# Designs tried in a protein design chat: VH-VL binders against Gas vesicle protein F (gvpF). Part 18

Target 1, 213 residues: Gas vesicle protein F (gvpF), of Haloferax mediterranei (q02231)
Amino acid sequence: MSDNLYTYGVIEQEDIELEIDGVAGAERVYTVDYRTLSAVVSDIDTTDPERTDEDVQVHNTVLQHVLEYDGGRTVVPMSFGMAFKNGRTLKGVMRGARRALRSALNDIEGTVELGVKIITSSEGGVSHDAIRADIGDRLSELSINETENDLFSDRLVVNKSYLVARDRRDDFDAAIDTIEEEYGDELTVQYTGPWAPYNFVDIHIGADQQRGR
Short names: E, the ipSAE of ESMFold2; O, the ipSAE of OpenDDE; V2, 0.75 times the mean of E and O plus 0.25 times the DockQ between their complexes.

## First folded at step 7 (VH-VL)

Design t02 (from q11 with heavy chain G31S, light chain S54K G93D S95Y; framework fv_potravitug; at its last look DockQ between E and O 0.02; V2 from the best seeds 0.00; counts 0 for: pae E 8.4 > 2, placed apart)
Fold by OpenDDE, look of step 7:
Structure t02 (fold): chain C 213 residues (1-213), chain A 121 residues (1-121), chain B 108 residues (1-108)
Amino acid sequence: as target 1 above (213 residues)
Amino acid sequence: QVQLQQWGAGLLKPSETLSLTCAVYGGSFKSYYWTWFRQPPGKGLEWIGEIYHSGSTNYNPSLRGRVSISVDTSKKQFSLKLRSVNAADTAVYYCARGRYNWNYGKYFDYWGQGTLVTVSS
Amino acid sequence: EIVLTQSPGTLSLSPGERATLSCRASQSVSSDYLAWYQQTPGQAPRLLIYGASKRATGIPDRFSGSGSGTDFTLTISRLEPEDFVVYFCQQYDSYPFTFGPGTKVDIK
């Protein structure tokens, strides 16, 4: 029997237990506490889980469930693959990272991350620069922060993550709708989220910490 | 909601083998410790043993030589076998779901309806 | 193994009164891994409290648990007619898991 724990993220201390799919076939997600913090976890039979597209999606889905749980929670997401040998080890890691985790929670309190990709459907028409400027201005006004992601295609004119307050989510959605209406013949909008703020937290937990070293 | 239903023979002779099965409905089967208890008439409860979906087991040392618990994850069932029964094994037997977390340990939130097993000559 | 004792063996009270039940362990129970169960005659035990003081889902707030180390208490603030049954404590700190002998709450 394994005591290993897979970790998804960290929230304010709360007892949560969900019967949802977890990484590596888990069917229960629950919390492990350290003082005012709770790690969101599931049981796993290894401390080195295989990275598959399927489990990455499961990881994100679990975090999304927690993010929207009972009216919404602030979640510091952990990267895929964060598994610990047992609860004691996990709590030790949380102890060491407590200050950083608390700071991160404060920084992203009441917020969600949204992804926006704009792809051109045809050549010609509005210039890429003009599109970036217009869309950028509209969405920046409605967001707290933003990050530029890789433009891995010439047809990809916008690839950004936005940190948005929950109470402004509807406004952001409406802005996306307007953009789609105005540019629908020329552009395709890929709008994703809400996500835990992956791109707006800076927490690093090393492999040695995972092993209890 | 989660329900546990158990069945098996309720009347045995000495030296026979007790055999009970518990089926789980309305909930997940993984990540829980499926457990057997017994309660002699008018007495307290005794923990018999547990099994995880992987097949890992723990048994009460008082019964270790005679007890065997198995699991069928495809059917969401687990079973109890107690060999070489005697009058002292007469009891109501319960299956239960053991929840576990690192905050509050292992506790049992759902129980079967119980099965009276009487050992008599 | 950890041996649990309960007192009193029988508690006679009237509806509406406060009930205090005691559970004592032969050795310290780590992390307060103690549970309380209610059992009606002819029925399976019902989980009331886990982690010494946490109410299980659906359990009325008139039930509360307290204690640490070797001494634990279940309190029923105001007895209802359906509460006059048997109560067991259980430790799950170490194998084998063990139960107390139970306290019967009788109607006076």
Scores: ipSAE 0.125, ipTM 0.695, lowest interface PAE 2.3, mean pLDDT 91
Fold by ESMFold2, look of step 7:
Structure t02 (fold): chain C 213 residues (1-213), chain A 121 residues (1-121), chain B 108 residues (1-108)
Amino acid sequence: as target 1 above (213 residues)
Amino acid sequence: QVQLQQWGAGLLKPSETLSLTCAVYGGSFKSYYWTWFRQPPGKGLEWIGEIYHSGSTNYNPSLRGRVSISVDTSKKQFSLKLRSVNAADTAVYYCARGRYNWNYGKYFDYWGQGTLVTVSS
Amino acid sequence: EIVLTQSPGTLSLSPGERATLSCRASQSVSSDYLAWYQQTPGQAPRLLIYGASKRATGIPDRFSGSGSGTDFTLTISRLEPEDFVVYFCQQYDSYPFTFGPGTKVDIK
């Protein structure tokens, strides 16, 4: 039995323990405290977990659950694969990075990330620039920030992540519904979230300290 | 096959603002630390600062009051502005990609071609 | 901030000789977050070594790095004509990231 801890993210200090699926077959997700911060962790048998699509999805699902659990909270997500030799090592990393972690928590306080992909029904016919401008203007005004993701297909005309205040989520949902109604069968909208704001913080805070890895 | 290409004005007068842009070709723009360095003639390199695609920045404290770095994720570009330049700011400026590796931390594996910026004395 | 010093400032050697370049940090560099760069005149730096000892992609086996804590070494086992350039160490353990002043390897 190893003492390794896989980290999902950092929250304001809070004692959480959840019996949910975790990375690498973990069945328990819990918190490790350092001062006013808590790391969201699960037990793991390695400090170098294999990056699979399934475990990346589990990682994000754990963060989503913590984001919304028991009234919700602000979550600074960490990149996949951050695993530490033991709790003492993890607390040492949190100590070294405490100011950066606090700054990140402040930057995203009270927000979630929402993902939007817009896919056209055909390779041509509808102006991609016009679609991007229309949808971009409508969704951008409902968000605090946004970032472009890769356009990996000719039919993928919008691929954006949006940083949205929790109290604007209903407005954002309504805007998505309106877009779907207005464009009908011309577009497919893939709308995902809420997520911890992965694209709006430095997800490697503290991870470059490889001690005891 | 990542390539960084940089551009901007190479001749400045004292008190002007230095402005450089770096474009990233190939590979992902996300998950890297887009970084500026400078090298005064005949001297060593100085780290100016970095930006993550999220907009999160870190600056050299020696320049913090004068420097800003920004991103344009739609264009896969990042930019450097350095206000109130003087002769000491004459250097070759480089953009670079900061790669994070869990095992080895952050290091700079791809560099722009460099831009000589001269501030008249 | 972590100050790096390099010695010697200039290292005069002949092709085929072994070069040993030293880098010393003003405080411990954790997890060996120390890199070495080569810089040919008129060109951007080229990453040689990261993590104190790991060769970057495409770097010949004649380059090796070692050391930990405050003392680090770059070794070139057999100097080739293209190796007579400047070498910098750089730490990335703490902000601001800093470079050594360089060691010039001169042909004797």
Scores: ipSAE 0.012, ipTM 0.591, lowest interface PAE 8.4, mean pLDDT 87
ESMFold2 (binder alone), look of step 7: mean pLDDT 91; pTM 0.931

Design u01 (from q11 with heavy chain H53R, light chain G93D; framework fv_potravitug; at its last look DockQ between E and O 0.05; V2 from the best seeds 0.00; counts 0 for: pae O 11.8 > 2, placed apart)
Fold by ESMFold2, look of step 7:
Structure u01 (fold): chain C 213 residues (1-213), chain A 121 residues (1-121), chain B 108 residues (1-108)
Amino acid sequence: as target 1 above (213 residues)
Amino acid sequence: QVQLQQWGAGLLKPSETLSLTCAVYGGSFKGYYWTWFRQPPGKGLEWIGEIYRSGSTNYNPSLRGRVSISVDTSKKQFSLKLRSVNAADTAVYYCARGRYNWNYGKYFDYWGQGTLVTVSS
Amino acid sequence: EIVLTQSPGTLSLSPGERATLSCRASQSVSSDYLAWYQQTPGQAPRLLIYGASSRATGIPDRFSGSGSGTDFTLTISRLEPEDFVVYFCQQYDSSPFTFGPGTKVDIK
């Protein structure tokens, strides 16, 4: 078997092994340790995995499983396609990025990402600014941070990612339910998550990170 | 196919500034380390330095203080300036594309045709 | 700075023979960040091997690389007439990136 490792994300050091579907047909997801950190990985027969819609979904599903597995934990998610030729190369990258990874883990401790899209029933049939202000105020009060994503149609009035403490999830869920009840058929709410907080970490792994090695 | 074409003045007097430009054709400009090398007559290659599209530079310490590399992403061009030249700077200068990969490090897969620069006595 | 040395300085062989070129680093090159280049006089270098053993796009199968740590090898399994040029190694583990002095493969 090849020694190649596909990497999904980084957690506090912990020995995890899951029998779940992984990228490129992998059936086992496990951890590789570097000091106080663990990389969540699966075996793979290439260092250049093909980016397909199916495997991107598998990548995110693995991260979601790890996020919630056995009481949950903090997960710093990695971008799709990070495959290493062996564990030594992977540990070398983790060594170079250790301070950044540690900082990211600390910044997002005890949180999840929730996605919210608000779609109006008809074009311009409801004041978009009023809806955005009302819903924005209500959801922002229940979150630690938020980012705005592209509004790609005239009916899409809110497209945000929210960083939410795990113990505020029920309050956030209830706010979504209340918004749906109050607006009725005027709006459709697309509510997703929990996700590892991809939009709330800024980890760049490149040649400059490796220079400190 | 990616191709690099370089140009600039080839004959300089001592103390002048060497200035070369490299244009990139047939590929993306983003995501690479745009690099200069030189090769003195009868000697091996020397890495001069590199620039990433962010403006981040990394220079050979032996040339630090005299060298600057700049990039114009809109033109897909990058340039070398080497100040206060002397006879030891006589060399063929090459531009090259540096590619980085976690598994293989940084390597230079496409090179310009070379420009002979002579510093007169 | 990592200093690279190459041996032999000149390798005299005939077409069809196997060539073995050595590169030695003054300190370990971590993660095998070593490349091999070919240079014909008057021309720019051509990348042959990167990551110690990975063949660059368009490079014939007769070229192969091996080694780790401080000792690296380029092998040309059967020399073709166009292979009688200079070869050098280059490390990219630490800045400044450095090159070996080269091995000239001469036609006997």
Scores: ipSAE 0.070, ipTM 0.573, lowest interface PAE 6.0, mean pLDDT 87
Fold by OpenDDE, look of step 7:
Structure u01 (fold): chain C 213 residues (1-213), chain A 121 residues (1-121), chain B 108 residues (1-108)
Amino acid sequence: as target 1 above (213 residues)
Amino acid sequence: QVQLQQWGAGLLKPSETLSLTCAVYGGSFKGYYWTWFRQPPGKGLEWIGEIYRSGSTNYNPSLRGRVSISVDTSKKQFSLKLRSVNAADTAVYYCARGRYNWNYGKYFDYWGQGTLVTVSS
Amino acid sequence: EIVLTQSPGTLSLSPGERATLSCRASQSVSSDYLAWYQQTPGQAPRLLIYGASSRATGIPDRFSGSGSGTDFTLTISRLEPEDFVVYFCQQYDSSPFTFGPGTKVDIK
């Protein structure tokens, strides 16, 4: 078996082992430590995993499991495809990114990311601008931060990610329910999460680092 | 709790094939290296080989030409075959569950009860 | 392969005493990939320590592991009657994984 490691994200130092499906058919997810940090990893036979919809979903699912593990963890997510030739290389990368990783963990401590898409069911209803404003105001009050994503369809009136405190999740859910009740005849709400805060952390790891250069 | 139970013939003649099976209860079959060991009377333990759920195997070079390990995921069982046995193969054979982590390496936390295999003419 | 030796071969002590068992490797064991096992006669080995110093689940506090490189130690702070059995070290740095010959803790 190869020594290659696929990485999902980084948490505060902790020994975790999960018997769940991982990327590229892995059946075990575990942690690799560097000082006060732990990388969430699984074994893989390549440092260049193929990007498939299936494995992308698996990647996100693993992170979601860790995020909700034993009452919840703060997770800095890694982008899909972050594989390293061995544990030493991974630890080296963690060393180089230690300050940034610690900063990110501090910034997102106790938070989760939630996705909200609002799709119109028909044309000619309430103004899109009015809907954006109203929904935006309601959800902004319950979130720490937010980002606007691409409106890739004319029927997509809202596409946002919200950083929400874990202890305010119920309030956010309630707000979504209210929005659905008020606008349900004209709009469809796609509410997703909780996710690791993909859109609220800025960690960059280069290809050369993955190769141990 | 996780339990490993093993069975197979305990008495063989020279040149016969040793055949043992280990069944896993009370835990997942995924994510572990299912391993065989042996211990000659009054001696230390020897690693024989391992198998993953996928069927991937690793064997001790000293036994590679004679040893075969297989897995049946549907039954949560794995088996050992050792061909062309002789008196030196007399030992208590153990199956075990192997865990691996980059922080700690590979270690074996659950074991079968052992099976004495005696090779005599 | 990595050859492990253990000393002493037999350690004679009384209940309540401190036991110190040594394991030496023929070459350096990377990342402290060393484990300790306890074995009662007629039973399978029982994992005590992994990663040179990490205590396995359910193992009493009186057991501890230390060391690095080529020299490792298992310590039993206060021997209980059930501790008078055989102890093996194992390396898993490189294949094939190998065991020490064992140390027998005997009652004085």
Scores: ipSAE 0.006, ipTM 0.501, lowest interface PAE 11.8, mean pLDDT 91
ESMFold2 (binder alone), look of step 7: mean pLDDT 90; pTM 0.916

## First folded at step 9 (VH-VL; framework fv_concizumab)

Design r34 (from r32 with heavy chain Y101T D103E, light chain N32H; at its last look DockQ between E and O 0.02; V2 from the best seeds 0.00; counts 0 for: pae O 8.8 > 2, placed apart)
Fold by OpenDDE, look of step 9:
Structure r34 (fold): chain C 213 residues (1-213), chain A 124 residues (1-124), chain B 112 residues (1-112)
Amino acid sequence: as target 1 above (213 residues)
Amino acid sequence: EVQLVESGGGLVKPGGSLRLSCAASGFTFSSYAMSWVRQTPEKRLEWVATISSGGSYTYFPDSVQGRFTISRDNAKNSLYLQMNSLRAEDTAVYYCARQKTYEFWSGYRAFDIWGQGTTVTVSS
Amino acid sequence: DIVMTQTPLSLSVTPGQPASISCKSSQRLYHHYGENYLNWYLQKPGQSPQLLIYYVSNRFSGVPDRFSGSGSGTDFTLKISRVEAEDVGVYYCMQGIHLPYTFGGGTKVEIK
């Protein structure tokens, strides 16, 4: 039996155990502690998990479960493929990244990430600069932070991620509803989340650190 | 000092075989995915192969799929490229390259360390 | 395969003057995790390629701050604020979003 651990993200120290599907067919997700931090993990038989669309989806689903666990948790997400040979190695990585992880957790505490895409009904039509500005101002006022994503289509006039406090989620939802009501004849809003704040944390872990160096 | 040193290049006839080696030093070899990248006589860079840190997974472009094999010996800090059924278009300088370290939101997506290269010439 | 197109093919720059290189991709290089997987490499004369910038705008270790990268989606730019003699070589962009990884054709930078 392998001692390898697949890692999904990091939360404030807490004992969590979930009977949900994990990456590479795991059936149990649980936490491994290091001081005031807990890594969300599952057992895996390799340190080189294959990246498939299926397992990427599983990875994201696990993070969503943690994010929504028992009223909500603050979670620093990890990219797909972060596997460690054992708990000691994982704790070593957490030790090395402790300051950064604590900083990240503090920055995103009590928040969620929300995605907003706004699509026009026609290509190359009326300029939407004024509408874009109006919508942008409304949502910016209700968020802590925001990031611009790629506008990969001429019909895509807004593609942003917002960091929103949980206690302001209802206000943000209401703003989205209002926007849909005001502009719904011309625009379609794709509203997604809540997500772990992928776009609002920046932590780097070297491969040598991952291996316990 | 982090270093990669390629060897095994040479002249070979079409249809022939050649084995390249890359010796790694200055870092924990087993912690990194490794790749081969070649540069054609026209100075074009082409990705040739990638192998995961543990060697469990290998990746190839269609141009070399089925003809080339990538492997590693982590105990010897060595990377290998077995090239079979060589063609004239395989003529190039072959570099071994280390994949960049992880970020929390991405995997290995860049080559941060390159060797000096070894020349492979396929000609009748 | 994703096609990477660099412009110009070559440029000659007076020392101390700025330089700009464009790289365009046939597909978006944006990943759902929030990164654009576009890298820049420099190959100096007689040397191997070396990593210059990764993920659009991050300078690799030891790279001078006169180098900067920008862009998103399918359009990317490498800028050198003040070109020096040591900056001579061929610059390559590379996409790392999808296999097979592909490189641009290169831009040769020379000193006048």
Scores: ipSAE 0.007, ipTM 0.520, lowest interface PAE 8.8, mean pLDDT 88
Fold by ESMFold2, look of step 9:
Structure r34 (fold): chain C 213 residues (1-213), chain A 124 residues (1-124), chain B 112 residues (1-112)
Amino acid sequence: as target 1 above (213 residues)
Amino acid sequence: EVQLVESGGGLVKPGGSLRLSCAASGFTFSSYAMSWVRQTPEKRLEWVATISSGGSYTYFPDSVQGRFTISRDNAKNSLYLQMNSLRAEDTAVYYCARQKTYEFWSGYRAFDIWGQGTTVTVSS
Amino acid sequence: DIVMTQTPLSLSVTPGQPASISCKSSQRLYHHYGENYLNWYLQKPGQSPQLLIYYVSNRFSGVPDRFSGSGSGTDFTLKISRVEAEDVGVYYCMQGIHLPYTFGGGTKVEIK
C-alpha cells in the first residue's frame, strides 16, 4: 500500500467515502480535509498515472458520482493526473491554492454542467438558423452561462455546454424532452450530464505535480 | 494513396488578391472538414480557415476575417481560398490540410494530411 | 486567443540521446467528454508538417514508439526516448478546442 493520492476535485469540507471504481484500478474514493475544503481522492501506486481513455472516463464518472451523492454538492473538478506523494503534500498544495479554490467554488456554487449537441437527421425542412435560434432561446433562458463549440458537420446545428443551477435542472431536462417531441424524427439530441462544471472553471494547483504532467 | 495538391500561389502587391486551389484524391473528400494553415517566413504556423464537410460552416481567425473566403466543390474534390486585400503579413507558405476523423467529433480538430504547400509573397 | 508556449526554442542532441519538449497553454485544453485537444507536429527539413501525436498521447499511424506525449490541463510534454537522424526538424504543439486554433512557436531539434 502506497501513500500516493490521486485527486479528482475539491468540495466544501465533508467526509465522504465511496466504494466505486477509481483511476488506475482504485476501488475506493474518499476525502482529505484542509480547513473548510476537502479533496476527493483515491489511493494510487504512482505519482505519474498514465492517461488512458478508460481512466479519463473513470475520473469523470467519479466526479459525477460525487456531484450527485447524498443530495449533491458543488464540485471543482481537477484535470486528469493530479497525484501527490501523501496527504501532507496534498494539503500543502491546497493551502497554496486556497484563494483560487474558494473563488472557483463560489463561481460555480449550486451548479452543474449539461452538454447539448443537436444533429439533424437529414438536410432540408426547418432552417438550421431557425432551429438554432428556437432551441438557443429556450435553453439559454434556463441557464446561467453557456459556451459555444465548433459546428464542424453540416448536420450539427447546436454544440453547447450550459452552466445550469441545480434547482433549474428539471426544467432544463423538460425543455430537452419538449424539443425532442416537437421536432420528432428531424433531430437527434445528444444530451449529457450532469457534469462537474469543467468548461466554466479554470484552476491550477501550484506545485510541480511530478513528471507525468 | 491520399494526396492534397495546392496551386495558385505567387507574387502579389499589397492590396491585391489571389485564389488558392487544393485538389484532393485518394479519399472521400465530402466526408472531411478541410482547412488552410500557413507558415510564415519565421517558420510560425497559423491556422487560416476551416470549412465543414458539406460547406455550410466556415471559420476564420480575426486576422483574416472579412478578407479571406473558404469554399469547396465536393463534385470536383476541390478546396479553395480566396484572399483579398492582401498585406505583407500574409506572406507565407499556404498548406491545404484535412481534419482527422477517428471519432464522431474529433477529426475536425487535428490535421492528419497536409499538402506540399504553395508560396504567397506579398511585396511591393 | 490561447497562447501556446514551447520550451526550449532549440535542442542539439547526440544521436541515441533523449529529448524532451515542453508546451504550455494559457488556458485549459482538456474537454471532459474524453476529448483531448493537444496535438504535436513534426516538420522535417524541406517537408510539410506531419501529425505525430494527437489528443496529448495518441501516436498517429506510422509514428515510432520512441515518441511519447503526456500532460494535462495547461502543461504538456513530447519526449523522444532515443533521437535518430530522421527526427531532425521543428516540432510544434497545437491546441484544437478553442477558436482560433493556435500553434506553439516551434522547437528546433538538431543532431550534433
Scores: ipSAE 0.012, ipTM 0.554, lowest interface PAE 8.7, mean pLDDT 85
ESMFold2 (binder alone), look of step 9: mean pLDDT 90; pTM 0.937

